# Ledger of designs, part 1: VH-VL binders against Protein ImuA (imuA)

All scores and structures are predictions.

Target 1, 244 residues: Protein ImuA (imuA), of Caulobacter vibrioides (b8h429)
Amino acid sequence: MEAGTRTPTPVLSFGEPSIDGCFPGGGLPLGGWHEVTGAGLEDETGAAPAAFVTQLIRGLTDRKGGAVVWVARRADLFAPGLLGLGFPAARLIQVRARDEAETLSLLEDALSTQGVAAAVAEAEAPDLTAGRRLQLACEKRGGFGVVLHRRPYGGRAGGKPRLVSGSASFSRWRIAPAPSGPPPDDIGLGPPRWRVELERCRGGRPGGWILQAQEAGHGPHPFRLVSQLADHDVAAAEAGRRFG
Unless a header shows other numbers, all headers, positions and changes below count from the first letter of the chain; Kabat numbers aren't used for antibody chains.
ipSAE, averaged over its two directions, is called F for ESMFold2-Fast, E for ESMFold2 and O for OpenDDE. V2 adds 0.75 times the mean of E and O to 0.25 times the DockQ between the complexes of E and O.
[cut] stands for letters that were removed.
The coordinates of atoms that the task and the answers printed are left out; those that the model quotes come from them. Centres of patches stay.

## First folded at step 1 (VH-VL)

Design c1 (framework fv_cilgavimab)
Fold by ESMFold2-Fast, scan of step 1:
Structure c1 (fold): chain C 244 residues (1-244), chain A 126 residues (1-126), chain B 112 residues (1-112)
Amino acid sequence: as target 1 above (244 residues)
Amino acid sequence: EVQLVESGGGLVKPGGSLRLSCAASGFTFSNAWMSWVRQAPGKGLEWVGRIKSKTDGGTTDYAAPVKGRFTISRDDSKNTLYLQMNSLKTEDTAVYYCARGYEFYTLGDSYYFDYWGQGTLVTVSS
Amino acid sequence: DIVMTQSPDSLAVSLGERATINCKSSQSVLYSSNNKNYLAWYQQKPGQPPKLLMYWASTRESGVPDRFSGSGSGAEFTLTISSLQAEDVAIYYCQQYYSTPTFGGGTKVEIK
């Protein structure tokens, strides 16, 4: 009847040692929030990061009941293709926000709501105060939070996507599309693939991979590892070879 | 799972001092805003003060009746919240609760209380 | 400070009957940008600390029975217990979190 002094944090495992090994707990904490952005300017206006997030959360919905809340300022959130890999569309609640502050407020509200397993907001990176409130909301309910950084199509062109260096998020990801392989015996394209980079992980280490989507019922996890990205510091190595 | 355990209450004379402690467990204490809320015998709830997490600046705020007399502090390495009470008055007699704040982005210093300790009684009398 | 006023001070209701508790704020606690009411409800049983029942005026805390419901908007709020049980004997408090926290005076719910 006695309670221990600590409670282990539930995690979402990728089932791949090279990925799960990046996290102190062997997977993404379910009682935490994460940031996802496009790897380049074109990726921030494209569908690849949203498709990756949708596939990741599909893996959670296989193991946990409850609603998935998606908050965005757009009137129409999803093309049918984003949910075509077995995402339970009946569990998706789409919410329209009117501005940036309302987007983050609605995300916090969703994560604080009984019966919500995961919540995503398409928003700018929150500041440290907002990020900490999201973390407390996730810890209270064991909910999985995602802030997906999206740039509107035809928006301002800048340099490289800027990520906040000091964030209250547990992890920060950069996503780009990768060429799909041919299907084994089907007519058409193979399953989608992403170039996935873990830029930062609290208490863990960065990494990178090419991941392929798995359809519901075709494996224990939502992704299959295609290859591991090189972790070599190419810029430093080539600077050292300047006179060679 | 979440536990807040207060200690340090007792009988003290008017003008005296007392320090309350609150030992927290079962959550990431360093991320939480913490408050003290008191309740005089047979009366309602009264917020006393709060302290923000160090990430949010570690600032304190106090209800008017206790401002200048009470000081809230925290020791994140020990998961402990403190309330230093000076120049105690008979009207400070109350059960003092340690409570965890639940904060919101859209309004600064906006919070309600999702977990409470059992309380510790402070009696100020001659 | 926002002043919270509860009525009645005490209420006696028969088992299985409906209990209604009112809470009024001196100004609106509705934030126009997110259309949320910054209002919480607590239950305090004899000899126990307060327990969170409700937040955003109408959202039940996990584990709170569905006989408890919150309603209202702006400056006037109601907590309803649709079918009073013996374990519901308690003092109930509203609290605004639109600004520095303030509580209502409490409503004591007793069995008739």
Scores: ipSAE 0.000, ipTM 0.419, lowest interface PAE 17.0, mean pLDDT 80

Design c12 (framework fv_cilgavimab)
Fold by ESMFold2-Fast, scan of step 1:
Structure c12 (fold): chain C 244 residues (1-244), chain A 127 residues (1-127), chain B 112 residues (1-112)
Amino acid sequence: as target 1 above (244 residues)
Amino acid sequence: EVQLVESGGGLVKPGGSLRLSCAASGFTFSNAWMSWVRQAPGKGLEWVGRIKSKTDGGTTDYAAPVKGRFTISRDDSKNTLYLQMNSLKTEDTAVYYCARDTSGKEIYTLGDYFDYWGQGTLVTVSS
Amino acid sequence: DIVMTQSPDSLAVSLGERATINCKSSQSVLYSSNNKNYLAWYQQKPGQPPKLLMYWASTRESGVPDRFSGSGSGAEFTLTISSLQAEDVAIYYCQQYYSTPTFGGGTKVEIK
C-alpha cells in the first residue's frame, strides 16, 4: 500500500498501559508480523512460547473473524493444553510443511489469503527478502503473522549464532514459563503464567512482565498483568552496554 | 576447507551388519543437515537418507528400500555422521557417500541437494 | 516417488562444441508459492564423487565455469555446456528435491 492512501493501523491491545505504552500505536499492529522465541534453553522453555502465542491470538479471535492458520513441520502439531483456554478450535487450520522453505512460503500464502485473520509458522528467522514479503502480505490483507522459534536468537558459547533478520519483523519476544498462581511452589490448577520479555519493537521500547492467562469471557483481553520485571531482568543488551 | 572422510566399508554376507562413519571438518558440523547417497557399481546415484541438525529437530528420513533396516545418527561432539546398516541384501552393494545437505544455508535453500561429498566407501554384500 | 528421466544416455561432442542434456520429471518440481524449481545437476568424473554444478534449476554453484547453464521449468529441464572442454568428460545427473530425493539415470558426455 501507498502511504498516502492509509487507514489508521489496527492494533491488538493488551489493555495494560505498561505493555501497550511500548508500542507507538498502543498495541501490536494487525497488519504486520512478529517473532516469538524461548527465553532459555529449549528443554527449560518447553511449550511456553507456543502457549503464549495461542493465548495472544485467542485475544485477536475474540474481536476479529476469519481463520487462524498454523504451519509446522512436526506431526504432533497441537497438544490439547494449548487450546484449553477458550481458543476457537473450529477456526484453526493446521498445515504440515515438508521443509523450512515451504513453511515460510505457506505462511506467506496464508497471510495473502482472504478470510485469514492470523497465521503462525514454526520456523527459523526469515532473511530480509522473506521478511519483506511477509510484511507486504500482512499489510495487503490486515493479517497478523507470527514466526515461532524453539530457541533464542543469537549464539551461545561453543555454538554458531543464529542468523537474525535485521528489523524485518515489527517485534521480537522472549517467552519462558512462570510458576502458576500462587507462586512459587503451587503445581495445582492455577491459571498459566509466562515471563514475557519484549526484546525489540519498531519505533517503540523494550519491556518485561509476568502475565497470567485469562479465561474467555473474563474481560476483553487474554492476559492479566501479575508484575513488571525489574530493568536488570529484561532482555539484555550485550555485556557492557547499558539498558536505556 | 570442507572435508568429509568415510570409513567402515567392506565385505559382508547377506543378513549381516556394517556401521559406516563419516568424519567432517572445515565447517560447523552441528549446524548442517547430512545425507548418505549410494551408487551401485556401474550404476547411478540413489539417496539413502538424511539427518537434520539438532536446531531443526534432529530427525531422520529414509528412502523406502532401506527404511527399517538402516539407521542414521550423528555425534556433534566428534563431528561424525554414522550409518548403521542391518539385514543387508545383495542389492545394498554400493559405494556409500557422505554428503552435506545445503539446508540452513538460506531460508529458501532447504533443498536435499548436496554441495560437498566424501570420497565414498565400498560396501559389498555377497555370499 | 518422482521418477527422473535423462536423455540421451550418452553424448559424443567435439571440443569447443555445445553439449545439451535433457532431464524430465514424472511430475512438476516447480513450487508455485516460491516460484522455485527443486532441481539440481551434478558432474561425476571417473573414480571421483559427484560435484554439484547447479541448483534451483539455473543457479550455478560457486566455482563452476559460466559455460555451464541450466534452464527449464516445471517438468522439463536442460543442462547446456556451451563449449566443451576436455575436463568436462563425465557423467551428468539431474536430481529433484521437491519430494524424497531422486536422481536421473545419468548422461555420459564423451569427446568425438
Scores: ipSAE 0.000, ipTM 0.410, lowest interface PAE 17.3, mean pLDDT 79

Design c14 (framework fv_cilgavimab)
Fold by ESMFold2-Fast, scan of step 1:
Structure c14 (fold): chain C 244 residues (1-244), chain A 123 residues (1-123), chain B 112 residues (1-112)
Amino acid sequence: as target 1 above (244 residues)
Amino acid sequence: EVQLVESGGGLVKPGGSLRLSCAASGFTFSNAWMSWVRQAPGKGLEWVGRIKSKTDGGTTDYAAPVKGRFTISRDDSKNTLYLQMNSLKTEDTAVYYCARHSSGYEFYSLDYWGQGTLVTVSS
Amino acid sequence: DIVMTQSPDSLAVSLGERATINCKSSQSVLYSSNNKNYLAWYQQKPGQPPKLLMYWASTRESGVPDRFSGSGSGAEFTLTISSLQAEDVAIYYCQQYYSTPTFGGGTKVEIK
């Protein structure tokens, strides 16, 4: 056995070349952890970041077995709003944490546990030391980790999501809701849409897209591409169209 | 400093046509969904139709009374919204307001309105 | 189309007293997936365009005084002005945006 020798890391493909091309491995690495936050004020983003994470992890659970652990200070907040996206409730283990340090410790423990495919923690960004521990836990068992930056609406002055530049995460995402059309025949709003910005990924490139939820059973990928954001496409053709 | 300024209103005979314009400033017009809302003299508000941003497909929706007669369009290079009104009826007499749909989760509520332009359809 | 019905058509209230306006939709405007009511309230003063007061049934638009509050869920909604001021004389409209938008008939609020 050579020091540092490993088999190629599996990836979660979005099935979209403009997204998958941002990652060195052709998809989002599974043996690592990632950061997700809202792109604006809590009044504007609401539950969109959590819904995006839930849809992303549903895509993973469609491909492989194992439990999904969700760590939060308010464990009961997950079930009512997010199960509507077709998430497999039987695979969800909700864990309540008392404080920030316990939240990150429980996330590390979950990622180090046999039979856990993914783990999410609702927390502020870990420091570099904690981030490195999470990465090692993910690498050892091939687990998928997410730190979701989120604050309750009641704290308006302190309600903005926070990102820490010193973390060892594989990727950082900013999520906002995107408009959908009127419901067909007044039967409800269309599938959820998100304005998705990849701010950073290790060894890769940033990007931005409007993505729509793909319903369960309509293929292996959780999202459909609606459009690529113009501010991530520096092509002269787009600039010319704005002025001309 | 969001501003919406309607123009093009006036007198027209039944069966005639008229084109309204709405000049937008103070926000990124190309990202916004836009609506037309009308109000007959002494009556309540009636939604006419809307147009989505290009990012959301640029599609249009209309209220039943105007469907097939009115067309909404936009020119993002000029920050201008249009309402083309054909086959006008006396019942179309109203002040026509241009309105912006709010951003974020409030995409369908109308957060800013113009001052309105009067369209009178009579013989 | 979803039909919006407001009551009363007109309301006379003394300065400093509570004004209550009701709005009923012909079907629920509560979207179960996000638990939001797709309902807005507007204020229109004489000679002026409408102004957004309230969205998501109970969320006050920026700059709107806290004497205005919205309540209700599903198909029945209320706009309350806790202590009527002279500047609140206006016509108030509810509007659903669950499907293609429709407005209520309006409620005229006057000083008694």
Scores: ipSAE 0.007, ipTM 0.442, lowest interface PAE 9.3, mean pLDDT 80

Design c16 (framework fv_cilgavimab)
Fold by ESMFold2-Fast, scan of step 1:
Structure c16 (fold): chain C 244 residues (1-244), chain A 125 residues (1-125), chain B 112 residues (1-112)
Amino acid sequence: as target 1 above (244 residues)
Amino acid sequence: EVQLVESGGGLVKPGGSLRLSCAASGFTFSNAWMSWVRQAPGKGLEWVGRIKSKTDGGTTDYAAPVKGRFTISRDDSKNTLYLQMNSLKTEDTAVYYCARDLGTYFEYRGAFDIWGQGTLVTVSS
Amino acid sequence: DIVMTQSPDSLAVSLGERATINCKSSQSVLYSSNNKNYLAWYQQKPGQPPKLLMYWASTRESGVPDRFSGSGSGAEFTLTISSLQAEDVAIYYCQQYYSTPTFGGGTKVEIK
């Protein structure tokens, strides 16, 4: 019964037709894995992709429950500020990995574990064989997988060429920070905002948006749409070569 | 400079109450999970309970012998951990240590890297 | 709860000689998902709080001399002091953190 998932695939809806319409099922498949990368330099955008992923998974755990496993090589990569976005900290299990191979192995183990709703690994892109293994693990238990790519600081100009890999992920996202809106009553910055680009999704279409974090209890969805990105075809052709 | 300092210990009669305090300095207290560990005179160490950071839900866990009688709380604005002890028994006589969980990641919870000097609680008539 | 049993209760060792302390858990403290043993070792000197020596069964805490080493896996663990120094006279405790934290009964190390 658990081996064959011939029931309709559950999806994580953003609650926004312009985003949900990019996916054949009307949302991100929960029984699948996805890639998230920073736009531009890791130094400036590293925290923004992790914060976006945390907010996205909060939406899932608000609805489905279950544990979330976060696998990383460095203990200090998951900042307390990420949990300040209203993530259910009691459900977060952080796991430290020794190397890249162990990171992906632990991600696969987490996705195969009873009671785990989502798992994130901070790692390089899996090869096709590892990617297919992750997809199978996600399908077996309906788990939501994320591989969060890290990039070397300053590698954009004259650095070593990036390896081109054909991953088996369902979707790939590019995340950068965006200027926060003014708060209505308080001094300081408003809720965090992201420039979110869906580069690719299987059977779907790309898109881009400015999204703002929503607090738990202020609606069923973790993000509010600020705006759709204007046509930027010339600028988009230079992925990774601009400051955010 | 990283330091934990307990206070509030003393002599109390069975059935009485005491409130222990632990003042933290030299680290970001608000991010830390904090525990109380006790040691009866001439005996070994016994974990009493813990409190998670507010970011991690601020929930508490207790060892079976103290559950329902002891309450752990924290005041992050004062960098202070508390242990409220009610319905004290003679077997609660011990030095009480506050201790910091080794790290912020789940894997490290329950091992203790920083300890206070301890405060003696004696429950006797 | 997981019960931790230490042996021996006390040990007298000459300066410069090897000291070996054993710790047994009532069930495995090895977590299969990360292949880590949730086992720590502490040193306690008279009138002082415990000091963390070792975590993950074999990882030395910062500042702990290399004469201290931890070994073992699953349910049986050993702390070894390769060449006992005068400053090593103390009571040593093992502790599991696989579940609700529990400590061994302690092993007193003295100079012979």
Scores: ipSAE 0.000, ipTM 0.399, lowest interface PAE 20.6, mean pLDDT 78

Design c20 (framework fv_cilgavimab)
Fold by ESMFold2-Fast, scan of step 1:
Structure c20 (fold): chain C 244 residues (1-244), chain A 122 residues (1-122), chain B 112 residues (1-112)
Amino acid sequence: as target 1 above (244 residues)
Amino acid sequence: EVQLVESGGGLVKPGGSLRLSCAASGFTFSNAWMSWVRQAPGKGLEWVGRIKSKTDGGTTDYAAPVKGRFTISRDDSKNTLYLQMNSLKTEDTAVYYCARGWELLPDYFDYWGQGTLVTVSS
Amino acid sequence: DIVMTQSPDSLAVSLGERATINCKSSQSVLYSSNNKNYLAWYQQKPGQPPKLLMYWASTRESGVPDRFSGSGSGAEFTLTISSLQAEDVAIYYCQQYYSTPTFGGGTKVEIK
């Protein structure tokens, strides 16, 4: 057949070959959902995963109109510092969920809503059925979904382990804070930095980097590459182990 | 139809400079990642470098042999890709192809121009 | 960078016979999570630019005849032309896109 046209999948590019090269489309698909988790307990990683997600979505808001919906069970959804990197607060719709099941239901509803560009839910990993429903919602409206996994402050003894292979998400990320760079004014701390590990992505490959926040208006991308991690497969090492 | 037309090739002395152009038509040029690939007479294909779309950062990457000497740029208002070649060496003698990266994975090439010959000799 | 090695350098095949071209990468171009090989094949006829034949090691580009097939996985790949026709006389190149693009040295296919 000669007249076939491939339908392009819109992507959110990082603007960095070592990162974008991990994805079959040169970036994160906009019509899909992704998982983000902290590298350790909440008292070890703090707000770093949420700040990373906020910065990533800010990159999307530079390119695409529409609302951003953030669903969480906490009374306060954002600390002022999370918005300090130029996130457009006027586009943010914060929704408080009563329980875990409502959190995922509200995420699916948001992604199925006209005029919503992206939706984030602070929730546990969806099962395969829920994950497939989220993916369908994203594909139908071209929305960008994020499930952000946070552990209770101080950790939880006897908590159930997360299933790493059962998700229908396009990508899975593990985030930790990294030491800030030198400040522009040679006072205080520089822009925030993260240790970013891509554990898995559909049709692509894993990787790891140190990324720094980029101020709004200084280009179309939310992050600047500081360095590539020498052990970028550390996050995936145990998951890749084969036993007969 | 998709078309890529290179121009600007010619004879240049070692140490000289030359600018190649690639005129694109038949697709949304501003969304495409574009590469230059060269082929020395009677030899194989060698990737030279690429430039991303402006929405994807507009950044450039180069093969080691040309890094620091060659610069890739684009003018989306003219649907044109450029390769600025400085400090040319005899080993840069080749046909230079403009190539379009596939839209969903831009590191393999679904359309190529006819090529333009660059000869570096005294 | 990943080094691509093709064999043989040249191949003479009679019309209607099978032509087999090999491509070896210095490291695996298989992404284990999705089981995809980041490997493409191109055809270049004399005086013409390269033309995409195959991607994902075995997926034919639209308009490419069924006699062309790709196989292999990891670091060892093969392009097969099941019944060589006159218009198939060309140089064939493999290319990896697992990392920064690199091409094989090419295999010239000619009529015996």
Scores: ipSAE 0.000, ipTM 0.408, lowest interface PAE 18.3, mean pLDDT 79

Design c28 (framework fv_cilgavimab)
Fold by ESMFold2-Fast, scan of step 1:
Structure c28 (fold): chain C 244 residues (1-244), chain A 125 residues (1-125), chain B 112 residues (1-112)
Amino acid sequence: as target 1 above (244 residues)
Amino acid sequence: EVQLVESGGGLVKPGGSLRLSCAASGFTFSNAWMSWVRQAPGKGLEWVGRIKSKTDGGTTDYAAPVKGRFTISRDDSKNTLYLQMNSLKTEDTAVYYCARGSYDFWSALDYFDYWGQGTLVTVSS
Amino acid sequence: DIVMTQSPDSLAVSLGERATINCKSSQSVLYSSNNKNYLAWYQQKPGQPPKLLMYWASTRESGVPDRFSGSGSGAEFTLTISSLQAEDVAIYYCQQYYSTPTFGGGTKVEIK
């Protein structure tokens, strides 16, 4: 019934050309869903990917009203520290799921709900059919969806798992913590840093960065670029160019 | 046990073509970045080029001396890496090694943890 | 292209004594964001392919004896063999992986 008479917000910009340039529209589509996973996991899901997702959605909440729904089986692991960087706690709705299948179902329900701006589910990768349903829900309501993988999906025989292709998500990210400053670390409660890799995005290109959280009021965007990763790829391309 | 076995080397005249193969086993080949490294008789090591895993885009990069003449490809269904060498020059005479880029869950890197035995390519008239 | 220069070209050391091999890069291979040096060392014995000894300038590959150590940062690096053994006679190569891979010219280690 509700056809969506809202003003379209096509993308969430990072405010950094090296990142925004990876996306066809200059940012992450708000009417779409995305995957985030950890590069090394503690507690099955890890704190760094969840902290990164929280900071990313803070950027959305600065620009768009509505609730943020967080679906997880592990309510006790939603750290108060994730809210420490100016996330609007009053807009956060935490939902406890009973099992993996319910997490994706609740994510779809949240994204189909009037007044929900973003929804996150801590879950395994959805199959293609479920992924298409999530995308439809996002498109109908203009909602921003995130599947935060509890552990990397896919794998290889007898070895370290790798991420598997085949999802209907717009983008897929790998997140690890990064040091706050050069050794020895700076004293105090400095903002967190992440090693951020965009593995894939629809119609765009991959990339990698070290990003630092920005506190509310210290800039218009949720992250500050510390450096661009994969310098060897850029330098290799330049070294292969003919001089002339 | 990780194994890389090169084949296809031989004697070729200048301007000729040759295709090298590298059969991989003992690891998930599709996850690895693969390189070719050559060594001219009595000389040092020289990187030829690399192909990324399909997950990382499957793109190729080449050293300047071979760019435009050599093509690297992979067939993940056969666990095989290829080097197609065209317009061969006497300076291309070398033992050609298949080498696996080191990798972890986060990223693949261009240092080489496993090497094949090498295959000799001789370009002579 | 990053140029890797090794010195000396050849080194003769008595059994049980220290061997030191130097490697210089034409630019820094230290990546500021992770504070890692993108430098590896290889050992090549006659008739054999190269074998990885060390990566991240100072991290020893599994199975490599502790007499091998790497040091240095930025653009100047050293591989040290604290007590040379007969099986260590080989040519040693440094390699950067900060950009398009390049190898040093090699250092031949032989017994005096």
Scores: ipSAE 0.000, ipTM 0.424, lowest interface PAE 16.3, mean pLDDT 80

Design c34 (framework fv_cilgavimab)
Fold by ESMFold2-Fast, scan of step 1:
Structure c34 (fold): chain C 244 residues (1-244), chain A 125 residues (1-125), chain B 112 residues (1-112)
Amino acid sequence: as target 1 above (244 residues)
Amino acid sequence: EVQLVESGGGLVKPGGSLRLSCAASGFTFSNAWMSWVRQAPGKGLEWVGRIKSKTDGGTTDYAAPVKGRFTISRDDSKNTLYLQMNSLKTEDTAVYYCARDSEIYRLGEGYFDYWGQGTLVTVSS
Amino acid sequence: DIVMTQSPDSLAVSLGERATINCKSSQSVLYSSNNKNYLAWYQQKPGQPPKLLMYWASTRESGVPDRFSGSGSGAEFTLTISSLQAEDVAIYYCQQYYSTPTFGGGTKVEIK
């Protein structure tokens, strides 16, 4: 049995031992960058991964001041419902990039900027050089970086590149939607739920969960644990997604 | 438990070549950054170079004295690390250790949490 | 490259007595953004590979006895063995990982 290494930086805690226990520091490191993708090709065109990322960063904003920068090539803004879960819209800076190269450049710039607590870019995986620059930027300012792999509906036939790693991300997540729970007063839709798989993390362990959004004021953490996924379910999902 | 076992050391003449291997077990080798560290007889430790995991780009870095002469590679299917040593000099005589880089958030820096037993390379005429 | 200098080169200590080993870096290995010292300590017994004792200057590796402690910050560090035991006879090395890894020259600890 291996013990994980201690993290030197502040962490974002989920407040759930089964999740926080996957990380050597008891939470997701803030001075680093992370990858989030859809669990399947269909999920990459949907809103679930972006909704998960916004909820995760809402947890950070509850604990840390500063701006949140969101870089994307699309014209669409966040759905009002996503911000209705207590995300501090006043701290969100949305930046439209003209192309893929500008998206990663703007992410690096944001993470190197004084007063930016977190930055997200909707982009393909950075190469090793870009990944290293992102990590150094995060370490310098203690910023939290996210590269969200997202494909717009009706994207080009040339599709996704092979899942060949060139990144230096601390963690990589696969997100799919899960059926919402019943609403507190049994009226309308319940809070959103996700099937969340931690595919990889440096110095830690993979895991999987069904998580539910927790609104601001119902505790300091952005998610509530609904259930843990069995180890073989996580492994089966990973094997089924592998192409070569 | 974590085990690293080096092999391939021996006696070689100046200008010659030698290939070292390190068989890893007890951890997920494919996720680890691996280094070679050497120790000349009766002397201290000297970092030789490292190879990152494929997830982190699979790139290599080398100490100045060996740059251009030594090549580090890995075979994740065999859980094996390699050090190809070319144009060997008498100054390369040392015990060569395979070591696992600690998990770190910054690229290219680390301490070493597990070491192999070492393999002796003697470069002599 | 950062140069690591250890002192003394060797020391002889009686069983149960305190052993102190010093390590100096040619530049600070304290990273201001995370306030961490990128400094590790290793123990090497005769005929064995080095074994990790400490990282982040003062964090003991799992299984390392309480008698071992690390201290210091920036460019000057100390490893202390509060009560030397026979099994502690070894050469001790400091290592910085703030940049390309470099080791100190080692300090040999022997019993008087």
Scores: ipSAE 0.000, ipTM 0.398, lowest interface PAE 20.0, mean pLDDT 80

